# VH-VL binders against q17rb8r558to768, part 26

Target 1, 211 residues: q17rb8r558to768
Amino acid sequence: TAELSHLTKNVPIFVCTMAYPTVPCPLHVFEPRYRLMIRRSIQTGTKQFGMCVSDTQNSFADYGCMLQIRNVHFLPDGRSVVDTVGGKRFRVLKRGMKDGYCTADIEYLEDVKVENEDEIKNLRELHDLVYSQACSWFQNLRDRFRSQILQHFGSMPEREENLQAAPNGPAWCWWLLAVLPVDPRYQLSVLSMKSLKERLTKIQHILTYFS
Short names: E, the ipSAE of ESMFold2; O, the ipSAE of OpenDDE; V2, 0.75 times the mean of E and O plus 0.25 times the DockQ between their complexes.

## First folded at step 13 (VH-VL; framework fv_romlusevimab)

Design x01 (at its last look DockQ between E and O 0.87; V2 from the best seeds 0.00; counts 0 for: pae E 2.2 > 2)
Fold by ESMFold2, look of step 13:
Structure x01 (fold): chain C 211 residues (1-211), chain A 122 residues (1-122), chain B 108 residues (1-108)
Amino acid sequence: as target 1 above (211 residues)
Amino acid sequence: QVQLVQSGSELKKPGASVKVSCKASGYTFENYAMNWVRQAPGQGLEWMGWINTWTGNPTYAQGFTGRFVFSLDTSVSTASLQISSLKAEDTAVYYCARDILGATFDDYFDYWGQGTTVTVSS
Amino acid sequence: SYVLTQPPSVSVAPGKTARITCGGNNIGSKSVHWYQQKPGQAPVLVIYYDSKRPSGIPERFSGSNSGNTATLTISGVEAGDEADYYCQVWDDSSDHYVFGGGTKLTVL
């Protein structure tokens, strides 16, 4: 099963929306090509596929996020309700097509670990400042937005003690990017970043705009 | 289908005021910053500043902090530029331009209004 | 205040390649965006983040940015490419967006 969880060649790609590590991504699947793709994923045991936003030059963006299938509900009319959660981020190396859906050869991404003690200290200080800013923003949201976020995404993930333990960085960063009403192209830029410092800086910029 | 439609050209005398409007459509107005750019006759583009469409807070470039006022009417997805005490030097085309999010991280202007010519003479 | 320097004009024969430069101190550390402005019209974004093309911009438009020079390259130029071209960056020190002075592209 380990071999099946490390798919990197001819990965099926759902071309739709932004997905983020650790963030739920519920899907309503209508198109026959994506119904086929998901059925194959279950039958082969991989239970995952890539999610990318569209791109006018290349069919789909150069970066995306793997979605792990948690549950599938097949409706009598042939539609599917697919419950997924974001996993590893990836870069697209080569594009392909299979039976009407896109495929890709991919390379998984992870954050570059900061090892300098002064840089780790500065990173912790930045993180704590931006995390506090995010908490304040969420507490001061208009009631409509807060309720909508809680319904669809749940509560903001708790602060993590080790910022660099996870290969994608703190989960709350991805939750925040998923709920903020900012252009997906800007969010794609942040998804592709391997520097937690750069990601936190961009998040701080977004929070400042909406505060 | 993002569009920015500006108000018509204006002919004004020195000392008067003018209001240039920019009506947005095809997107959620409050989620994108609005910028103002000036182009004097035969000259290049000059950034005047921006307004945060979520908070309503304007930021003015150096040299535009006095007679120039940015404002919003979010109920009709409209940003406005008011210029008071008009001078001959204010003769220019004024553009509104959208960016993704505020003026700090190498943002670009993806959509522009058609421009409003303001002429100030004698 | 940060200065972007562009040549005032560039001439190129139809079907050939035009290169329009945008000079600035350490511009390679900045993201450069390019706009096309035809006479009497508003600017249109043609390149963003140095080399990316928005929807509807032909692939013959490309960009690069390294050291002290960013370059907009237009291959197979057509008469319809005649326009003024502006580069633009964000300047951290002044907290200003900055435009280059513009380059008039003439197709002869």
Scores: ipSAE 0.460, ipTM 0.778, lowest interface PAE 2.2, mean pLDDT 90
Fold by OpenDDE, look of step 13:
Structure x01 (fold): chain C 211 residues (1-211), chain A 122 residues (1-122), chain B 108 residues (1-108)
Amino acid sequence: as target 1 above (211 residues)
Amino acid sequence: QVQLVQSGSELKKPGASVKVSCKASGYTFENYAMNWVRQAPGQGLEWMGWINTWTGNPTYAQGFTGRFVFSLDTSVSTASLQISSLKAEDTAVYYCARDILGATFDDYFDYWGQGTTVTVSS
Amino acid sequence: SYVLTQPPSVSVAPGKTARITCGGNNIGSKSVHWYQQKPGQAPVLVIYYDSKRPSGIPERFSGSNSGNTATLTISGVEAGDEADYYCQVWDDSSDHYVFGGGTKLTVL
């Protein structure tokens, strides 16, 4: 669509933290450049911008996630509290700058669908296994830590009947990735994957370490 | 700033024991695996194994079982390597190295201790 | 056991390009990491994930990995680049980290 096409060229990039599909990402915006970016996003009606972690080689990472602005509160001093949620994943094609903040030409990422019935079956089994492991891990966390996660991220999403219904796969995977205390560089590698199987495998490895 | 600081050099006799410590700072200790690497004089790097800093579970590479013990003191963000029944061939520099996670195909050692020289001599 | 093969030594004149190879069976399917070790110092990560540079590592350092050979390339070699360089991979079959034998880079 025309709207999507506008969001693939010169997309404003907030360089800060990891963002993930469907995962809420509240922001406190105080830097002038990002204040401007947020205002423009609202004024133009897009209400979207990209989120990327910092990168030593290229200022920001090659992969990120779009954030949809759900609500914004402007404070008297010019700061803003922004309620956002993760949307589409993207790969950076070209980097730029606009009025002090980073921009990028991007390509949206979507999972590659598995068509083979046997592979689908195997994927389901893996999915269910890892989900169970995730539940176990979360349940065994210290109460304080669990409470913090719940307060910040909410509850872990439920299993989906169709693992391939969404372009980004099951939401619980992204929730889990967001709450796992793993290095952002590792998280980034998972974010960039177009295979649910591969993501599940990596997530399982992470869970294994923290169990 | 991430930093790994190891204990000082050791001079031991054959048959003795030594304990090398690695104190971590600047990050959450339990979120990154710790590896141990040995380097004999004039030789290359040799991976000894790793310890899960979350669970405390050690894994030893082949050739480093028995006399080598990895341990943790999480209260002070410290990993330790103990070598018992020291031999002359144990003479080497021992490094602790932080893993990006914990012994997966994606992992690498992004921070290293300064090394601890252990000399075993009669 | 999985084996990584490096040349024992590489010599290069200042300002020239040094290439250090790391050979391994189907190493292109693995993630290769490189470490620099100067005399009397601990190893320092210079390349990870085949071609990524950590913070503080000059752009002169680059990496590639394909087929059976990974390569660390150092352009515009400086005297300070004289060091031992080690490649590293994880071997799934043995559940071991494996280092190459190391390459001594001499700046002539």
Scores: ipSAE 0.741, ipTM 0.884, lowest interface PAE 0.7, mean pLDDT 94
ESMFold2 (binder alone), look of step 13: mean pLDDT 94; pTM 0.956

Design x02 (at its last look DockQ between E and O 0.78; V2 from the best seeds 0.61)
Fold by OpenDDE, look of step 13:
Structure x02 (fold): chain C 211 residues (1-211), chain A 122 residues (1-122), chain B 108 residues (1-108)
Amino acid sequence: as target 1 above (211 residues)
Amino acid sequence: QVQLVQSGSELKKPGASVKVSCKASGYTFENYAMNWVRQAPGQGLEWMGWINTWTGNPTYAQGFTGRFVFSLDTSVSTASLQISSLKAEDTAVYYCARDILGATFDDYFDYWGQGTTVTVSS
Amino acid sequence: SYVLTQPPSVSVAPGKTARITCGGNNIGSKSVHWYQQKPGQAPVLVIYYDSRRPSGIPERFSGSNSGNTATLTISGVEAGDEADYYCQVWDSSSDHYVFGGGTKLTVL
């Protein structure tokens, strides 16, 4: 659509932390460049911008996640508290700058659907297994850590009946990826994957380490 | 800044034991696996195994079982390698190396200690 | 056991391009990492995931991996590039990290 096309060219990029589909990402915006970016996003009506982690060589990572602004509080001193949630994943095609903040031409990422019945079955089994492992991992966490996660990210999403209903797959996978204390580079690799099977496999490896 | 600082050079006699330490700083110690790599004089790099810094579980590569022991002191973000019943062939530089996660198919060593020379001589 | 094969040595004149190969069965299906080790120093990661450069590594360093051969390419070779270079993979069958034998790069 025309609207989506506008969001693929010269997309404002907030360079900060990892963001994930469906995962809340609250921001405290104090830098003038990002204050401007947020204001523009609101004024233009898009209410979206991209989030990428920093990259020393390329300014920001090749992959990121769109953030949808749900609410913004402007403070008297010019700062803002922004309530955002993760939307579409993207790959960076071209990097740019606008009035001090980074921009990018992007391509949205979507999972490749599995059509084979046997593969779907296997995928379901893997999904259920990893979900169980995730639950076990979370339950075995120290209370303090668990509480922090819950406060910041909320509860782990429930299993979905249709694993392929959403372009980004099950929400719990992204929640888990966000809360696992793994290196952002590893998280980024998972974010970039278009295969749920591959993501689940990597997540399982992470869980195995932290169990 | 991520840094791995190893203990100093060791000179030991055959049959003795040595303990090499690797102190990590600049990151959360428990979130990254620690590997040990041996390099004999004039030879290449040889992976010895790794230790899970979250669970404390060590895994030893083939050929490094028995006399080699990986351990942790998480209170001071330190991994250690102990070699018992030292042999002349144990003469080498020993490196600790941080893993991105924990010995998965896509892991690599992004930071290395400066190495510890262990010399075993009569 | 999985084996990585590197040439023992490669020589290159300053300003020229050095190519160091790492051979392995179907290595193109694996993630290959490269380390530089200068005399008396610890190894330094120079390439990861076949072609990615860590922060601080010059653009002169690049990597590729396909088929049975991974290649570390150093363009515009400088005297400071003289070092041993090691490729590395993870072998899932044996659950071992595997290093190549190393390649000594000499800058003539």
Scores: ipSAE 0.624, ipTM 0.848, lowest interface PAE 0.8, mean pLDDT 93
Fold by ESMFold2, look of step 13:
Structure x02 (fold): chain C 211 residues (1-211), chain A 122 residues (1-122), chain B 108 residues (1-108)
Amino acid sequence: as target 1 above (211 residues)
Amino acid sequence: QVQLVQSGSELKKPGASVKVSCKASGYTFENYAMNWVRQAPGQGLEWMGWINTWTGNPTYAQGFTGRFVFSLDTSVSTASLQISSLKAEDTAVYYCARDILGATFDDYFDYWGQGTTVTVSS
Amino acid sequence: SYVLTQPPSVSVAPGKTARITCGGNNIGSKSVHWYQQKPGQAPVLVIYYDSRRPSGIPERFSGSNSGNTATLTISGVEAGDEADYYCQVWDSSSDHYVFGGGTKLTVL
């Protein structure tokens, strides 16, 4: 429960796109309501807001990712350029509104640690297999697509020695989900997962389709 | 707006061939699998198989591994079903239907073409 | 081969609740999707992953799935709900999609 865990009530929600832990999420903001929301976040010193995609049943999805504001530039033409990076994932508990933008009460998500030694071994084997598949996929991309990914997202994060050290699991998984050309509904499903095994299995499905 | 528009209805004689096309718009064609579903007169829906629009690899359901060929023209975002050596039993409405990654996990068909009626009559 | 069983027809009075069943061996371990097909039209997705509604489907459509039976429930039935309804699953053993035989809903 870090200092940021206190930001769980009336959290401002930007309803736009999918965001993932550790992944940059640059935004071009032109709507007055979101410009207000972002300015307010800076003024109060919290420098963060939630990102959710829209949802047909509930106005925005039941899962999202906090974005940490790194820099903001307000342009004369009414746009704002906002440099953010993904933080903790969350589940929406209750929806609200404030000054034209959405808010939510949230609970943060963390991966459930696997403690059984046989399960840890199996998880490592699956991880190494899927990581190898991801590297092969990226290496074999057409130059146009690889260049676009490198420009917007950077290189794939290094594999991690301890798969369960971070509360959201390996960073490369989130990077890969951000760059894969799969339906947002599938991406949202993976964002909500608390099992690294399930996440790796879903990533494997996606890589198989595009390989 | 996602839309699947199929070619017009066909009246054919036994032994002929037919090609049903399905043109996609409103999304990135290669990122979603395409399925074919048959509905004979007065009957239910019957899944025929799917084609991987990224690789071009078709998969056919049991009973459709012969006279039925799935193909793609990605330059015009079009999937096609060709039926050769038509039989009276091939008389049906043929639908194209989109899913996410094909018949490799629990998934559903979120968008359907309007259907193409193929009638095989002596 | 995995088989889904639906009743051939269901009749319900306007304003009442229709329940359309989809039977399958251990169907509760699968995700069930439902389609509405009006005469002369293509099927339309009305429920996915047992109980979720796509955009444009009214809240009176709901779904459940447990044990050997999935159920599509339509409350406050209207004449416009007259249609054939199909359930669909993915069968992991064959990597095939499977449809139920369909249920004709009559509003009278």
Scores: ipSAE 0.497, ipTM 0.783, lowest interface PAE 2.0, mean pLDDT 90
ESMFold2 (binder alone), look of step 13: mean pLDDT 94; pTM 0.957

Design x03 (at its last look DockQ between E and O 0.04; V2 from the best seeds 0.00; counts 0 for: pae O 2.3 > 2, placed apart)
Fold by ESMFold2, look of step 13:
Order: structure tokens, then C-alpha cells, then sequence
Structure x03 (fold): chain C 211 residues (1-211), chain A 122 residues (1-122), chain B 108 residues (1-108)
């Protein structure tokens, strides 16, 4: 349809849960409106849709993450089991509706790179401290919770040599946000951040509470 | 829906003890911090401290170390405030209030219990 | 210990605008939250992070924070707005929450 051919216009939005770059987001699609939306995504060949959490004030949140469809299993009754992974983050510019499901005009988000040598040094120091804190948290987590995380999300991604190479920053940050049991408002706050320093600082606060 | 339901009001004599409970519902109890706030008759709000519901570790505001003890029973999603050796000046309404990550950064109280009046009278 | 100062009372005619101040040293570098407390009731959050409004709070409630003063503004004041209003911050030096002394809003 025309909604999927415009790159950033009339993007179909699944209103359900929090999604993050690089993190799997498996879905069981049973509602007629989302069944239609998924079928359209497959039929048009785009194989993508946006994911946003619900919002009581604006229907769905001002920030979300694109999901890339990796595999779909269509059931005989038309329901779908959908294997997705998070891609680009976005900000919602304009809300719409199509055939019962939400749509949005969006703007993609990327981290703003730091170029100053002193700032890069400080960023590396902060990163290494927070990464170490995350590893300690995971190692000291009660055995049942650690096992559940490993089964559903896998192990924490390895630290990356170049912190600013990826447009969304280090993958371990998103993995950690996906497994931490923190309020969705804090999850959205981190999703919206374009500063790796801000993201690491917020993650450190969250880890301090759960440690 | 998030609800904080406190135990009923108490009338106590000086030297006794009291335990105020705060039962949470509508959210995962261990994921949010619990605070205690006192309001003496005709006075303003006074933060007493908080308890980390994930670790069980309490933090007390200045002036609330000693006779005031925060505790948890996570099996029933309940935070408790115990006040020992009650004095007349402990007469107040005691509120439980939820914040997200506790007093480790700039946070606010989004849900409050209805308050428990403790009256200490001879 | 960090201190927040509020006027003890503010009086405003119905339909006019009430402004309740919260003073503190460099409060503009902090996030300020505001609570409404009606007689015999628990406090209710009306503004958080200086200017954000929780769901269910009317648009006529607004907030600002700069320099040494944060302000809660209530436009189109109604009799139902009569209450005590408290500001609150987090003090990073002590890791303590701090309330202002409260302001009684009277609509006459």
C-alpha cells in the first residue's frame, strides 16, 4: 500500500510493548487489525513495522523502534507467530489510523557522536565503569532470574571496541534495558536519548537500584 | 490500577510501639521503591526515608534513625513502618508513597497510601 | 541540609491565576515536583520534572523553574483548587528528598 512506500510516512504501528535496537521481539498476532497489518507488510515486501508502547494521553508513545520481520508462521485460522528484531529508533511526528491500526509519520534517531578528545576519554571511562557494573549485577543476580534471562535473551553482548561505531551505540546497553525490570517511562526515556553519555548515566542509576 | 492501602488508625500510649502497613497492588512490588512521609497535626509533609524493595535495604532521613524501622514482606507486597518507644510528638498521619528508583536521583511520588493516623495520648 | 521556602498562603479570586513559589539556592538546576493536598486527604502529584503534568491533571496547571525560584501556576482557579501545595526536590548531596513548607491556596 502507499503507506509503506514513503520510507517515513504512514508507517504502520503495532501498539504493544517496548522494543530496542538489536533485541529480538517475538510476537503472537491474534487481533484482526494487527493480523491485517502484518499481512500487508509481507505482501508489500517491506517486512517492517513500528513498535510503540501505549500512552493514555496520546494513544501511543512519542518514541518507538522499527521491527524487522525475520520469520512468520501463518496459522490456518489466520493468526501469526512473528519473529522480529529491533532496528532503527524513531520519534513520532504525526499520528494517523488505517483500517483499525495506528500509523505514524516518523523521524529516525541516531546517536550524536562526540569528537572532542577529552570527552571521548571521559565517555570511555564511564562506559567501562557501567559495563563492569552491569557484569557484576548479572553475575550476582539470583540464579532463577539469570537462567530465565539466558533462556529468553541470551548472554550479554560483548563490549565493543569502538563505542560510537553503531548509530544506536553499544548493543549491550539495549540488551540490558530489555532484561531490567524498570518502569516503562524510564525505558522510553533511554530509548529517546541521542547521547551515549546520557544513556550510560541512566543505566548506571537503574543498576544502582537493582544492585 | 496501582493502589497503596494502609492499615487502620491507631491510638497508643507513650512508650508503646506501632506497626503501620502498606499493601501494594496493581504493579510488581519489587520494581518500585517505597517511601514513608510524616505529617504532624497542622504541619507540612516530612520525608522519613525509603526502602529499596529489591534489596530490602532501608535509608532513613536525618532525625529518623533509631526508633523508626522500615521492613518488607515481598510475599504479600507489603511495606511496614514500625515506631518503638512512642512519644506524644509521634502523633501524626503516616503515608507510604511510591517512587520509581528511590532517593538515589531526582524522582517523585506518583502514588500515595490513604494515610494512617497514629495518636499518642496518655 | 537543602531548604525549600514557600509562602504560607496565597489568595486568589475565582477565575484568576494563582502563582505559588518554591525558593531554593540554584533550584533551577534541580527537578521540581508539586503535590496538592486537600483537607483530610493524601497528597496528589500535579506537576513533575518542573512542568510535566500527570494524566488526569487539568491543563490549567503548569510549572516553571529557573534561577532560585520554581513556580506552580494555576489558571482559571476554581473553588475545588483550595488545598495545600508542596514542592519537592531531590538533594544530591544528601541523597534525601526535601519538601517545601507548604502553601495554603484560598479561593475567595
Amino acid sequence: as target 1 above (211 residues)
Amino acid sequence: QVQLVQSGSELKKPGASVKVSCKASGYTFENYAMNWVRQAPGQGLEWMGWINTWTGNPTYAQGFTGRFVFSLDTSVSTASLQISSLKAEDTAVYYCARDILGAIFDDYFDYWGQGTTVTVSS
Amino acid sequence: SYVLTQPPSVSVAPGKTARITCGGNNIGSKSVHWYQQKPGQAPVLVIYYDSKRPSGIPERFSGSNSGNTATLTISGVEAGDEADYYCQVWDSSSDHYVFGGGTKLTVL
Scores: ipSAE 0.516, ipTM 0.808, lowest interface PAE 2.1, mean pLDDT 91
Fold by OpenDDE, look of step 13:
Structure x03 (fold): chain C 211 residues (1-211), chain A 122 residues (1-122), chain B 108 residues (1-108)
Amino acid sequence: as target 1 above (211 residues)
Amino acid sequence: QVQLVQSGSELKKPGASVKVSCKASGYTFENYAMNWVRQAPGQGLEWMGWINTWTGNPTYAQGFTGRFVFSLDTSVSTASLQISSLKAEDTAVYYCARDILGAIFDDYFDYWGQGTTVTVSS
Amino acid sequence: SYVLTQPPSVSVAPGKTARITCGGNNIGSKSVHWYQQKPGQAPVLVIYYDSKRPSGIPERFSGSNSGNTATLTISGVEAGDEADYYCQVWDSSSDHYVFGGGTKLTVL
């Protein structure tokens, strides 16, 4: 019953790229179906839609992230530039269509809270370690790439005192996931994880590879 | 803690079939790929292939096509290896080992099952 | 197919340093991982990405990789280090994980 409370039906889905909690996701919308979707989202007052990457078998991935519309700039030719930011993660339960764009019944994802004090301690240590590695990685990037990342995604969020304060965990993890040059399938796997420990472990793996 | 627990030893006759199971715990099963590794008596490790625990899609290494089938039961976080038409040369210890799902770069096996001995004898 | 070559055996006295090599064509351009396998046990990851140690692995285990040779180095060898050691890579050309033939480390 508790899980049912997080169920949302017929959520419009933008099939394009990976989106992540708290991470800005600017969009250039030119396809009529998505123009319609965005317009409806604004008109209905929800100002939200789901973002999923494409999937060869299922049209779009089984996991995604909600995007909150912060601002829309309509161009004279009908195109729009949409300022969005990542919200809740979701799992797709059922796929549908509406007037040319995809829809889904979804279930929101939240991290499983760690209650054991020893586990919390270990999690903190892992978190701090990986954060340091992330900082090192970013600092060692060539200036060109670093500047591009900063321009597009902004600065890496700071460490949080309470790792479990947000249902999606620390924001810097999502920022890092967004900027790391890895396959979307890998990113998707991390997005779907409800364990901060698991996310940190995979992120560390990537960082180790690129270090 | 992460654990991979495999099924017990098997003694089979030539021509028979065997199914080895690998039950995962301590992590989200579908977020890590599962590999199978064979080790014949007194021999080295041989990679058999892997299965995508998200999609269920198996990939078999060269030499392990046909008689070898990877499968999943995600409801119980279990990967299985089935070998049909068993031969004497199939006598070996079989390991399950996880790596990262969907990785496009070099990867490693961070956790292993304890192994399952399959003996094929007439 | 990509091939990794290891010496069949290496012997070392306690307290000394053991070096186990893994040869491969331009292996320095790949990531090499190492596994320890004691008799009757499953392999255990001891080095990953050439030189990284998993949690719980002693610092006396180290790895390097350059040119055509990767090396696992075990300093201050202990009796408990006696085991088979395997190097492993991912070969993108064949889409195969490849193991070396294994090296038996004997502690004299």
Scores: ipSAE 0.163, ipTM 0.724, lowest interface PAE 2.3, mean pLDDT 92
ESMFold2 (binder alone), look of step 13: mean pLDDT 94; pTM 0.955

Design x04 (at its last look DockQ between E and O 0.63; V2 from the best seeds 0.55)
Fold by OpenDDE, look of step 13:
Structure x04 (fold): chain C 211 residues (1-211), chain A 122 residues (1-122), chain B 108 residues (1-108)
Amino acid sequence: as target 1 above (211 residues)
Amino acid sequence: QVQLVQSGSELKKPGASVKVSCKASGYTFENYAMNWVRQAPGQGLEWMGWINTWTGNPTYAQGFTGRFVFSLDTSVSTASLQISSLKAEDTAVYYCARDILGATFDDYFDYWGQGTTVTVSS
Amino acid sequence: SYVLTQPPSVSVAPGKTARITCGGNNIGSKSVYWYQQKPGQAPVLVIYYDSKRPSGIPERFSGSNSGNTATLTISGVEAGDEADYYCQVWDSSSDHYVFGGGTKLTVL
């Protein structure tokens, strides 16, 4: 749609941290360039911008996640507290600048659907296994750490019946990826994957390390 | 700033033991696996294994079982390599190297210690 | 066991481009990492994920990986680039990190 097309060209990019689909990403915005960006996002009605981590080669990473502004609180000194949630993943096609902040032409990412019944079965088994491992990992965390996670990210999403219903796959995978204390570079590699199987595999490896 | 600082050079006799330490700073120690890499004089890099800094579990590469022991002191963010029953062929520079994660998949060593020279001579 | 093959040495004149290859069976399906080691120093990561540069690594360093060959390319070679270069992968079959034999880059 035309509206979506506008969201793929010259998308404002917030360069800061990793963001993930469905995962809340609260922001404290104090830099003038980003204050401007947020205001414009609200004024134009899009209420969206891209989030990318910093990159040593290209200023910001080749992959990111759109953030949907749910609420914004403007402070008297010009700062803002922004309540956002992760939306679509994207790949950066072209980088630009606008009034001090980064922009990008982007392509949305979606998982490739698995059609083979045997593969679907295998995927389900893997999914269930990794989910169980994730639950075990979370339950075995120290209370303080667990509480911090819950406070910041909320509870772990439940398993979905249809693993391929959403273009980004199960929400719990992204929640888990967000809470695992793993290097952003590794998280980024997972974010870029269009295969649920591959994501699950990497997540399982992470869980194995932290278990 | 991430830093790995290793203990100083060692001169040992055959049959003796040596312990090389690697002190980490500038990051959360338990979030990254620690690897050990050996380099004999004039030779290439050889991966010895790794230790899980979260669980403390060591894994040894083929050829580095028995006399080689990985250990941790998490209170001071230090990984150690102990070699017992030293042989002349153990003469090498030993490196600790931080893994980006510590998962046994698609990982690399982004930071290295300065190396510890262990010389075994009669 | 998975084996990485590097030429033992590569020579290049200053200002020219050096290419160091790392051969491995279907290495293009793996992530390749490159390390620079100058004499008497520890290895330094110069390329990760086939083509990514860590902070502080000059743009002159680039990497590619396809088929059975990964390549480290150093453009505009400087005297300070003289070092040993090692490629590295993770082999899932053996659960081992594997290094190439190393390539000595000589700047003529």
Scores: ipSAE 0.475, ipTM 0.803, lowest interface PAE 1.1, mean pLDDT 92
Fold by ESMFold2, look of step 13:
Structure x04 (fold): chain C 211 residues (1-211), chain A 122 residues (1-122), chain B 108 residues (1-108)
Amino acid sequence: as target 1 above (211 residues)
Amino acid sequence: QVQLVQSGSELKKPGASVKVSCKASGYTFENYAMNWVRQAPGQGLEWMGWINTWTGNPTYAQGFTGRFVFSLDTSVSTASLQISSLKAEDTAVYYCARDILGATFDDYFDYWGQGTTVTVSS
Amino acid sequence: SYVLTQPPSVSVAPGKTARITCGGNNIGSKSVYWYQQKPGQAPVLVIYYDSKRPSGIPERFSGSNSGNTATLTISGVEAGDEADYYCQVWDSSSDHYVFGGGTKLTVL
């Protein structure tokens, strides 16, 4: 299954919402085409598909996130509840169609690690500052909004000791981007970033607005 | 659909006050910044400043710190511009315009109100 | 204090290409936005991030930005394109949005 997690050709694409690495993405599936797509994913053993938001010019956005299927539950009314979590980010190289659902040839994205000792120090300082800002924002958030976040997304992940160890950077960054009520244009921009410094800077800008 | 609907045109005398309202619909009002833009007759667009709809904190461009006050009523998704001690040179069309994170960062105006003409005449 | 300079007017024959310039010191390092304003109407965004079109804007509208000049290009100009066109940037030194003075496009 691990080997299959890096397939890049004719990847099935669910066109619906934003997904981020490490973030749960529960889905209600009722359309026959997506029920077929998910069934095929389970039967072939890949248990994953790409998630992209729609795009009026290109049918779906140029960037997305793979979703890993954790559980599927069938409801009496014909809907399915699909429990997923975000995996690898990708860039769309070529668009296609199969049996009514979209497909894509894709290129996986990873953060580019900084190696310069001064840049690493500056990155750590920025990370710690923005993490502190995020904690303060969450602590001071209105009760209604905080309760909704906890119910749908869970608690903010703890910061990580090695902020460059994971290929997508710290998990708390993705959790925060998922819960902030920010425009999809900014969501897609951050999803596409390969620089942790740029991601932290964008997060800082968003937090400043909502603080 | 996103829509910004402004209050009707006003005819005022010098020294009076006016309040221009901008009612938003089709999106979550507090998630997007609101800007005010002035256009005097025969002139270009002039950015007046913005208000953070989440915090209520206004920021005014140079030249608009004084008689111009931005405010909000989030319960009805409305931003307002109040101009006090009106002068003849305040005669203009006033637009509300939406951006995302306000002028603290690079952005643009994706939706505009229809404009409110304020005429100040003796 | 950042200044954008636009020509006051541009005239173009129907079916030809109009080019509207927006000059600024090192404007190529900034993102440029363009707005169309028809008489009696509010402005409408036609180009963002130098060269991208919002949904509903025809492909004949395009943009470029390098050095000290950004350019809005309208190919196959139609009478309905007669309008005032404004460029806009964000000035990081003042945290202000700045508009150009506007260019009146006349289709003759």
Scores: ipSAE 0.579, ipTM 0.819, lowest interface PAE 1.7, mean pLDDT 91
ESMFold2 (binder alone), look of step 13: mean pLDDT 92; pTM 0.928

